# Designs tried in a protein design chat: VHH binders against Uncharacterized protein YOR385W. Part 12

Target 1, 290 residues: Uncharacterized protein YOR385W, of Saccharomyces cerevisiae (q08909)
Amino acid sequence: MRGFSGQPLSDDDNYRIEKTQRNTIPERLHFSRERNMPIASIFGTRGYFVFSSEQSYDKFKQTNFNISTLDADGVGVPLFHIVQSYNVIGKITRSSPDFYIYKYVLQGVQDPPLYSDCKVICQDKVFRLCKILYCEIYAHQGFFETKYDFFYPSKTQPVKKYQIIKQSNMRDLYSTLDGMRFRWHVKFYSDHFRLMFLDEDRLNYSNSNQKERQKPDQGKSKAPDFVIGHYTRTFSDILPRSTSKCSNLIIGEHSKPDSLGITTVPDLTQEFACQGALIHYLLHIERERK
Key: E = the ipSAE of ESMFold2; O = the ipSAE of OpenDDE; V2 = 0.75 times the mean of E and O plus 0.25 times the DockQ between their complexes.

## First folded at step 1 (VHH)

Design z11 (framework vhh_ozoralizumab_d1)
Fold by ESMFold2-Fast, scan of step 1:
Structure z11 (fold): chain B 290 residues (1-290), chain A 120 residues (1-120)
Amino acid sequence: as target 1 above (290 residues)
Amino acid sequence: EVQLVESGGGLVQPGGSLRLSCAASGFTFSSYEMYWVRQAPGKGLEWVSEISSSGSTIKYPDSVKGRFTISRDNAKNTLYLQMNSLRPEDTAVYYCARVYSGWLRTFDYRGQGTLVTVSS
């Protein structure tokens, strides 16, 4: 539906039981700024690339990987590359991941390798840019829900796994990171997803006094849901013709660094970027089916 | 340089009242939406109230609705929070914050805070 800039969130009756009033927000989610992270395609390369900033994307589209000098903060190179493993005909290998997420990492040429599976993309006299397998995503389609398992390979990094859940009758995606529950919410065939922190009243009850826990929520609180990010689709950027901006992720951030290269992205933001990359790919697949 | 200075906190008995003030400088105060937020000892930050740049749109969570009143004086570059019927659970450091008006409704600056203690 069409509209201009209005309130960030409309009322949502479909998720009333899961919708909490924002009374308390974790310190980790107190953001003083936004990080704008473009998602783009590169001609002749499968998949999509996530950039750490608009500045990094703008620099990259001029040079691609034809880089003579690497920036110390990793400005001008992608942060992530997501690729679907299966062809349009269907799954050929059921035991393989449905999506691979590769991460670009910057390291000194004289330093020992950070990762055993590091593929060197380019290097100068000071730095080398490596591409590593960061995450494997497995999709499990059920009749009532689809689950996306995010698995971090133990060969490269400590095993870390979380799951995104999507109900079959809805486009919303749910996840839990570090004990915090999040929802990517979208309305009526829109491609605008809002990343929301879900405040669990039940979890707060253990810290509330007896009288407060005995009172059900009878208030008319119009406190907004705590929105910490957005995914939006954009029109294609045709120039230069080798890269095309497809969508944009906006994620809250604690501090403003002097540079917005790949080395400046907080760990939690990297996880949301991986989720946003999956959302972009799922929307692409959905558009191809329509 | 953006500066926000809170005042008016103190010790008060349950059922009492306090009025907090926030003096803003270094920016065009009348152009910004403002928040009051609080942090109780050992807990996370909690949103208390918001007010639009003109003062025409005001919101509260249920925990303070009917007890707290946010207001602003754009001519004096000052934000206020009138707190009535105070409860022990209102004990917190209170911060005024300048709303960051991107797609995320968050804040880019907050003051050093003023302590409110509600006890007998």
Scores: ipSAE 0.000, ipTM 0.165, lowest interface PAE 14.3, mean pLDDT 75

Design z12 (framework vhh_ozoralizumab_d1)
Fold by ESMFold2-Fast, scan of step 1:
Structure z12 (fold): chain B 290 residues (1-290), chain A 120 residues (1-120)
Amino acid sequence: as target 1 above (290 residues)
Amino acid sequence: EVQLVESGGGLVQPGGSLRLSCAASGFTFSSYAMYWVRQAPGKGLEWVSEIYSGGSTTKYPDSVKGRFTISRDNAKNTLYLQMNSLRPEDTAVYYCAKEGFYDTSGLDYRGQGTLVTVSS
């Protein structure tokens, strides 16, 4: 079996959504395709870049930001740029983020700037490519757990924030987005993270003080977790050159887009991409310490 | 405005050594990673070396590893490249570059360059 990209699937990745199980999965997670989002390093810039598609990454490798005409859907430019903070004083006082995530945004040149802090990267006669501060990540390392706070500042909408939680004795990462609970699951011997949707019945049952007539015994099998994405590392531990692909994010795609540029990425997929970028950076930091 | 001024290039024989310097101004030098990149005649830009803001972490491609050493003096806002055991294939214009130069195709965040010619 091969997935949408033609890559072989493991048994863990070959989870079929049956009609009876579809009733427990939110419509937002009913995917017909997958999106491959490369994570790459670029010489001359700290951190890592997330691309909206393999097509976008391939085009970017040829032109970089030396673009004569910007694609209307944003093909050929990065989606996100994640950078670790080197502000030691800010980290000690917990006043500065541990990571910054910047987002690339395409705007019409005739339109006023949508964001006041938008840095113009390049432009043509029709579009300008801007870079904005999209997300700030604060890491709080405790004795039994580490929490990663994601802040999405905005003056036009309520500040979006959520938290990723990791138990100190485990590698898995847990988050809740829009009332849906997710887990990035990884085995001790692997750097392959599987993004799973967690059944709400499991969360409700674990938090319930009610004794239900059908309460499961301690040996009862739980409903399966639904795999909706993957983070995979490439075996390239080689120093960056011009651009070097380091890892890949594969996220389920709800629509059938005609183009896979930065303007075509669903909001939920963008949030998963930010989580995947953090996972990549944390794995990099772990390797640098060994 | 970011200003980077390279110096120290010249003509040298194979096996020789040169030390390049880059004087930086217009930004908080100690807060940014710095790079050396080169462009040989008829070729594209090639990454040569990287140094993180604190100076303890450095990276090199295999083509120069063990021969070139990048260093910085944050008190003097100066970047250095020590080039040993030079080879004819090291002939290029060498540019000092600030972190982020790639976002603007390198033009706003790199210097004018200094020519290194390795010839007998």
Scores: ipSAE 0.012, ipTM 0.422, lowest interface PAE 8.4, mean pLDDT 76

Design z13 (framework vhh_ozoralizumab_d1)
Fold by ESMFold2-Fast, scan of step 1:
Structure z13 (fold): chain B 290 residues (1-290), chain A 121 residues (1-121)
Amino acid sequence: as target 1 above (290 residues)
Amino acid sequence: EVQLVESGGGLVQPGGSLRLSCAASGFTFSTYAMYWVRQAPGKGLEWVSEISGSGDSTKYPDSVKGRFTISRDNAKNTLYLQMNSLRPEDTAVYYCAKYPTYSYKVGFDYRGQGTLVTVSS
């Protein structure tokens, strides 16, 4: 129990959100603290859950949704639930989403419903915890790249939120959110992804050098890196229990809220959490193939 | 209505063997992954084994790997757990469980009383 099972721990509690002094970095990304967001499996439930904080995860382990009083800030409930499309015959159809992301939302029982498709999970006299379909992900494999399209849920008109791109010969993932460009960077034989703001120089280098031989410690290191988050594996889901922590997301923040429940998570952090959940699921699928 | 009925538990000496059975009804058994889980006195639920709907894939924690074998008979709607080289720490109530149908639902459907396995000298 809680012995070394699965991956070696990254032995350092000292992950910090980096800031480079030489880059022109948007003020929106000038973080003074970090938020730890555990990713966990729940016994008997497909997929993975993202929690808004370690404190929220710890409280949830005690209740497992068997709760008589909901916290006003949503401490003790998950933030997101990612599920791979179920495949009875060992195949996922090309026209169906590959992944679903559900979001937990807290509402006052006297307030009008925020969402028509809300499923009530639990309720007390003051608050109602609802689960909504938040995002649908489609994966498209090509000869030179794989694209992951994030869509708003829709029955009639598909609206793409954004796209994650991975080149077939690399593990790095690229995306654009709110006009800002980001990269999840990972090294050989590592499951540690660094979420980085990608400046103009790095984009120009990657776009212009299609036929130039890339050498280690040259082109990619010419522009300073700005790290705004991390994805790290902490515990293997090979040994699931009632609730088992599998990985952590660490994302930069501007403020120090008194409570770290689901109502306290900034919109940009929520999108990075969705991307991190996908990264976790892709790593799980990769391990299952071994 | 989903119904799961566990049987085959009992008192056994360390090093002994037992075979547990779970009779399933109320759903299309062959389309669902099935699980064995246990709860030792004074402890939480622990996953013991998993089998895919077809039976092509099985998973075990290190604590029982090589000692326990999960299997299923889809024609009989029955799940089995063969337990060999039993240890005192295997003492628990054993339950069979299925994956819930709805993505909005969390947790397994436990409908049985479970079956008690006691490993004692």
Scores: ipSAE 0.011, ipTM 0.349, lowest interface PAE 9.4, mean pLDDT 76

Design z14 (framework vhh_ozoralizumab_d1)
Fold by ESMFold2-Fast, scan of step 1:
Structure z14 (fold): chain B 290 residues (1-290), chain A 120 residues (1-120)
Amino acid sequence: as target 1 above (290 residues)
Amino acid sequence: EVQLVESGGGLVQPGGSLRLSCAASGFTFSDYAMYWVRQAPGKGLEWVSEISGSGGSTKYPDSVKGRFTISRDNAKNTLYLQMNSLRPEDTAVYYCAREEYLGDWYFDLRGQGTLVTVSS
């Protein structure tokens, strides 16, 4: 509830956040500020870029793509780059990913390369900016649901994997991270998604959502939904010369310093940013189909 | 000084054809994969076509596959997009771009674009 940057959040949502901070909400989700993360298109590039902060995005625009010196916290560079596979529409090879997410990583130039598969994007006398393949997304369309598998390839750590699930009759998206259940909730005619934590009392996926929507409280105590973020779209100009902000992610965080750059983004925020990037791309694809 | 200059856009009837050109200078053209991307009014950037540095490999999304052909003339440092069976949905500003490379964080080098309007 601190540092709100003008994204729409109702008084009811703010009240629920404050009230629920004292309940069954995991400490990892107790936040004192909101991080605004622009999603932008960059002229001459495929896909979309996620920035770690509004300030980082603004600095990036001001450099006019000329990164002559790298900030120690990684301010002024993108955090993630999501790219649609060539095969997503005319998919011949079903075993290939539908989307790739690349992550930007800052290293000291004197340090040995940490990632053998990284591309060196730029380097000053102190720091090196690398781009690595961070996540592969596979879409599996079933009769009742679509599943999006997020696969994190690693040669040095155990492979991470989780799913986002969407029912065919719903726009909402569901996921589980570290035993915590989440829902991206959107109203029928809106492209505004609210990221919600689901308490243990609401462990059912969207198959029961319509039943729950139709059923008023029948004296059974339900745990409150806890809103921890938002995805919203913005309008773009026809002729962007450098960058165009397309949408924005707002994620709740603990923040003791001002965390502006790519080196200071918490792991959980990074996962939500990857989910938000997919949501943005899916909306783009949906709007391209007339 | 690295430059890309698009040309060839204009007004065309549905079912018509148009050929776009991109003149490249300031870099070794044959060393880079090249892209055509477009932006329709009210929409984000959409990838349209890709060609390898040698010209030996091309890729297209389904929306333009069979209708558009990307080609290049490395001796003239020029990229082309042949657009056939044009539809109103193809109305957009078209840009050329080179692929990202080691030492660059994006597909770099973009021109001002060329407007294609498919109407009536």
Scores: ipSAE 0.000, ipTM 0.223, lowest interface PAE 11.3, mean pLDDT 73

Design z15 (framework vhh_ozoralizumab_d1)
Fold by ESMFold2-Fast, scan of step 1:
Structure z15 (fold): chain B 290 residues (1-290), chain A 121 residues (1-121)
Amino acid sequence: as target 1 above (290 residues)
Amino acid sequence: EVQLVESGGGLVQPGGSLRLSCAASGFTFSSYAMYWVRQAPGKGLEWVSEISSSGGSTKYPDSVKGRFTISRDNAKNTLYLQMNSLRPEDTAVYYCATLEYGSGEYYFDYRGQGTLVTVSS
């Protein structure tokens, strides 16, 4: 809905993720670095792929699943694959998802199966790369708002559920994860989305304090939001029959170094990647209607 | 905190029967219509059955009509699904759900981990 105060974002922003020491900001969002996650299309394959890093994307372009040895951290394979559903009857009955998100999982060949229904993509002597159905997205378009429901149907993982809400008169998207509220902010003329944390407690406290003070010059509260990520469009690679990079997700990360493969992506970053994949697909659909 | 816990699934042969249960807590169960929905491997959610808050009205899609029966016990905050004459195509994870309304639209609100029903020899 509304009730959030946001800082106007500058087009001169160098895609900087804000670093903060404010006591009101959860420790989970105190970032020292960022992860760049390319979103790409593959010729002859429906949908879009999200990669865990630029390094992973570059290695994938060279191998395209023609891999003799799988990396222990999962460098060189996609993290997610998002595909739009084509089911007119299911959409009318509201029983079928609008989008599927598949996740790539690296598993030891000697380990017991993590998932009972996984598609084996490739295997070496040590590792197996599996593809699982990770998330289903249902879109509910109303007059005043559109809701996107994210369902995680795997029995072997805890069932997750949350919504992204978009008001009809705006392009901004709102979500709540683990009690934290977030906004993807975009200008009407731009395809640059800034992912922001909404510090509602500070806004509420500030409003209460202003009421109590009742000074003639009453100080105005600044917007409490801060940037933790970006979605940006980019130009595709020039090769029409290969992998083409379409956009980038840039998400803040903690100070402890992670490797760049699919096994090293933090859970919260994975959820933002799923949201970013949806944003990318919605922009594609919007452009195709012209 | 709203909680829904499904149980009663398992492996059963074609033509067999199973009874699913859903234990509800954290809300006034007797005030809500309740639903069973299912998800087969690699497919979307499918509505399976509906029951009014009082239990006086039930609805089913043609795919399960005459084979499945939904019921509820408001004193125990429990929802049931009796499944008879099971078929391989009934293989799915089954969830109990409420129906939510927002901005002119309805959607299923399911919160539990579901219970797996496998129909195979």
Scores: ipSAE 0.000, ipTM 0.088, lowest interface PAE 23.3, mean pLDDT 73

Design z16 (framework vhh_ozoralizumab_d1)
Fold by ESMFold2-Fast, scan of step 1:
Structure z16 (fold): chain B 290 residues (1-290), chain A 119 residues (1-119)
Amino acid sequence: as target 1 above (290 residues)
Amino acid sequence: EVQLVESGGGLVQPGGSLRLSCAASGFTFSRYWMYWVRQAPGKGLEWVSEISSSGSTTKYPDSVKGRFTISRDNAKNTLYLQMNSLRPEDTAVYYCARDYGDEYFMDVRGQGTLVTVSS
């Protein structure tokens, strides 16, 4: 073991995942527990894998990072695989994505295919594991801001797109999903991102970034932070093409599932996992480039 | 039918040189990133080098940087590893491996070729 795990988690009560049910907060964000989702690099692959749980990651690791045995709930299978595009001609013409996110989908062998162009990874007598192109991310870097367009191809269901915006002089990222506004907030010296819901009273957070209080001991005059998730680095990507757990996503969850495989991940949690995967990749690029 | 066949290994004295070859068949070699990986006695797999599908991008770990050179000939479906200034710690079985662009884990490995660096 390396022993280096990155930044420690905050013990600040204002940064906890919100577990209270409030009338002004959408029901979809009323959480009673947390789901831990490891992000790992695997030797001989490009990019990073997001796992549905620590349990799923541990099982995958026990099989020497091979997918051969299929569980009914998809334990031991990665949830997402994010990779950076090296298509130079597509970037020159602005026609190709900057990042691809692939999703692992488990279905019965007797069921008709859910997606066209599904790549079969593994198949036993009962289940078939497919890998599909789930999301394409286009980065538009401007002088004042960078925009990340998340596009879901027409082959995937549901078809959707949204945008993440980052100001050029800030590390925070902003997004809107299904009419709800969110902020991934990070402090200057930290790689710990807190995913926050922005209600009507909190919509001005994006306009007050320059005036944000940096002292952790200072009380907040506004309503408490409504934190619904975290991204934390658990390992520095020091060795090229090493196999290691690099970071962890912690997302609020409404109910306690009996199993934590890929079939048990709520739709909204999957979207936040895709955002967290991008954040991880951007941090990796920043570390190598500067 | 996908095959990777490594060759060129052998016994060599410290400071010597060897050139490894990997003959690829059964897939469109020119579309895949390729790797050289090695496994020393009693140790796990170690990444040695990688090369992009066009050959324009190459990467090496510090342990071999400046001593090893990866190259490819897409017309001949062949991957090469030029190994110079060999050291006893380079003793290992060397494998040629493919990566399916941005989608798959390395799913094809050859039989390997043994490189022994000793007197």
Scores: ipSAE 0.000, ipTM 0.179, lowest interface PAE 15.9, mean pLDDT 73

## First folded at step 2 (VHH)

Design k02f7 (from k02 with L103F; framework vhh_3k1k_2; at its last look DockQ between E and O 0.23; V2 from the best seeds 0.00; counts 0 for: pae E 18.6 > 2, placed apart)
Fold by ESMFold2, look of step 2:
Structure k02f7 (fold): chain B 290 residues (1-290), chain A 119 residues (1-119)
Amino acid sequence: as target 1 above (290 residues)
Amino acid sequence: QVQLVESGGALVQPGGSLRLSCAASGFTFSSYAMRWYRQAPGKEREWVAGISGSGDSTSYEDSVKGRFTISRDDARNTVYLQMNSLKPEDTAVYYCAVEYGFFSDYDYWGQGTQVTVSS
């Protein structure tokens, strides 16, 4: 594991999220902890896998990358698998997405099937692990920007959707999710993206904060960035023929510290993880172009 | 361990018929879609036909539609490709495939069976 220490370093402070109860921040972003979600490649497969925790990735490694041991929390299996679409004709005609994100779902073998057309990955006497299509991403290249449309298909609910926008002359990515605006900010020559909640999209909050006590200053004030997540690359020294951890997503969430498996990852965390998975893939595509 | 074994390939005259078989083991056969691919000399592998895990849905490449029929027998863990009105263009090695495990973009393949259609 050459690219990441197992203990905190002084530079680990760059991976913290803001934890607040402040009225100026939406309650949905009043996170209690951060979740570290490794992204890995598996030799002989296409695309990348997102794990729900470092512990889950470590268990997956210890089983020689075999999903044959299941537990109730789903530790030791991936959460997501992102792949680029193979259907060239469908991409040209815009009848298929540019990326698919599959989700691994754990269910008791006695439970009724939750997904009628899923792929069963493995099953033991107690649990069944299935792989389902979770998110489709369509890329729309324009003159000044590329838009990435995220669709979350559902058989019983209206399709949830949102966009990530990348301006042609910038590396930063912007999204609107559940009425909140976010920015994945990255400095030049860096692959460390910070996911931030954007203050200017909270104009409805300004009236409630007009009577706040603030220390005066003698210049233009700037509001501190509200960081809720990170994407960082790690470069493994594992041989090219082996599975390796490529990067980490660190996402703020409201959950218990012992929530390590795939069964208890909050919905908002999953949506940010899909955004981070796209970022990872875009960096991969950029590297391949040289 | 997933294993696929194709059989039934032969030399036939144009207009003839063959039935290919693919015996599968090492997974829950009835839960998975099965596909046939073929590879002619100097060409990449191309998809030919597919059948859903339930058997309710089938699909075919345009050039074989109406001539080829895919089917499955879940009791024998076997998928079939009935090939009628064979043409010289159908000459290829035919492969059976399944998408199994969380390696959804990594099909398991048999060693293939040779079909030759000569005038």
Scores: ipSAE 0.000, ipTM 0.119, lowest interface PAE 18.6, mean pLDDT 75
Fold by OpenDDE, look of step 2:
Structure k02f7 (fold): chain B 290 residues (1-290), chain A 119 residues (1-119)
Amino acid sequence: as target 1 above (290 residues)
Amino acid sequence: QVQLVESGGALVQPGGSLRLSCAASGFTFSSYAMRWYRQAPGKEREWVAGISGSGDSTSYEDSVKGRFTISRDDARNTVYLQMNSLKPEDTAVYYCAVEYGFFSDYDYWGQGTQVTVSS
């Protein structure tokens, strides 16, 4: 158990998200705020829960998911629940997902269901809460890389599919969302992932670095990484027997500052949250194998 | 308390058909996806089929695709597994399962029902 020596997080490890208004950067990435999204485990349950905010996580702990405490924003309700399939070991066929991500959906009682598969799991006079299958993740192991296909089965929205690629010899993950390319970058001895947007200049650099493994990067002024998010493992809760915060996602977002609940999470943020959830799970699996 | 009770298991000849039933109680049945698993002697328990809470989505293990059909009757709190063209390799104890919970999910299993396919 090599103790994570408390070395002060280098400036590079600062949970900073770049805020930009540059025209070369897609408008969707012009963030106004950072969303902190705790990932937690609950004793006796499978998988992990992603919360829409620290406040939501705290409220969850305080109220123990008491329906009477639900508000219009859904503060105190997890956003996602990610679980691993039971068929992961010895998977002969690629026909079943490796992971499932469920989403908690809160709506007004009079509102039409947002998802066709949304059945009421609890309801009060004002709100209806349901848990829906939001995303299926299929892992495809190749010789040089593993591909993770994200499939959103929702009938109410165009079927979105995107992919994360992990090379066998690298810990970094690459994803493409709506034509934008991203990289989850992690240092060899760290579990801190930085989510970076890859612009054209950076794409060229990444491709060149694969070729130039030979020459020590003498002095070329590396354009600063456009960091748009973080995954960090944090053990804040000492007692393993209760709800425990395992990690945090920090994601840049264009939303109102008071957007804390599950009803106000932008789609892009949700997608990154799903990726973060997967990363968390993969790290967990890796640790268990050691 | 969540309860799942499987029934319908029997000895059948190859090529035969069976319909398994799982009666559920102790939870809002219509809100939860249901699954069938099977465990053959000396083998690990394996997933066979699943159906969403709404019933609109079904999934199957490759070896049973085209032969097995999962369905549900919410009015009766029952999930079914229609098994056609049974093979000896389908011999196993079949279990019904639910992932139960709002913010937390727990797996619940029935006691299982024995399906034996033999000439």
Scores: ipSAE 0.044, ipTM 0.399, lowest interface PAE 3.3, mean pLDDT 83
ESMFold2 (binder alone), look of step 2: mean pLDDT 82; pTM 0.824

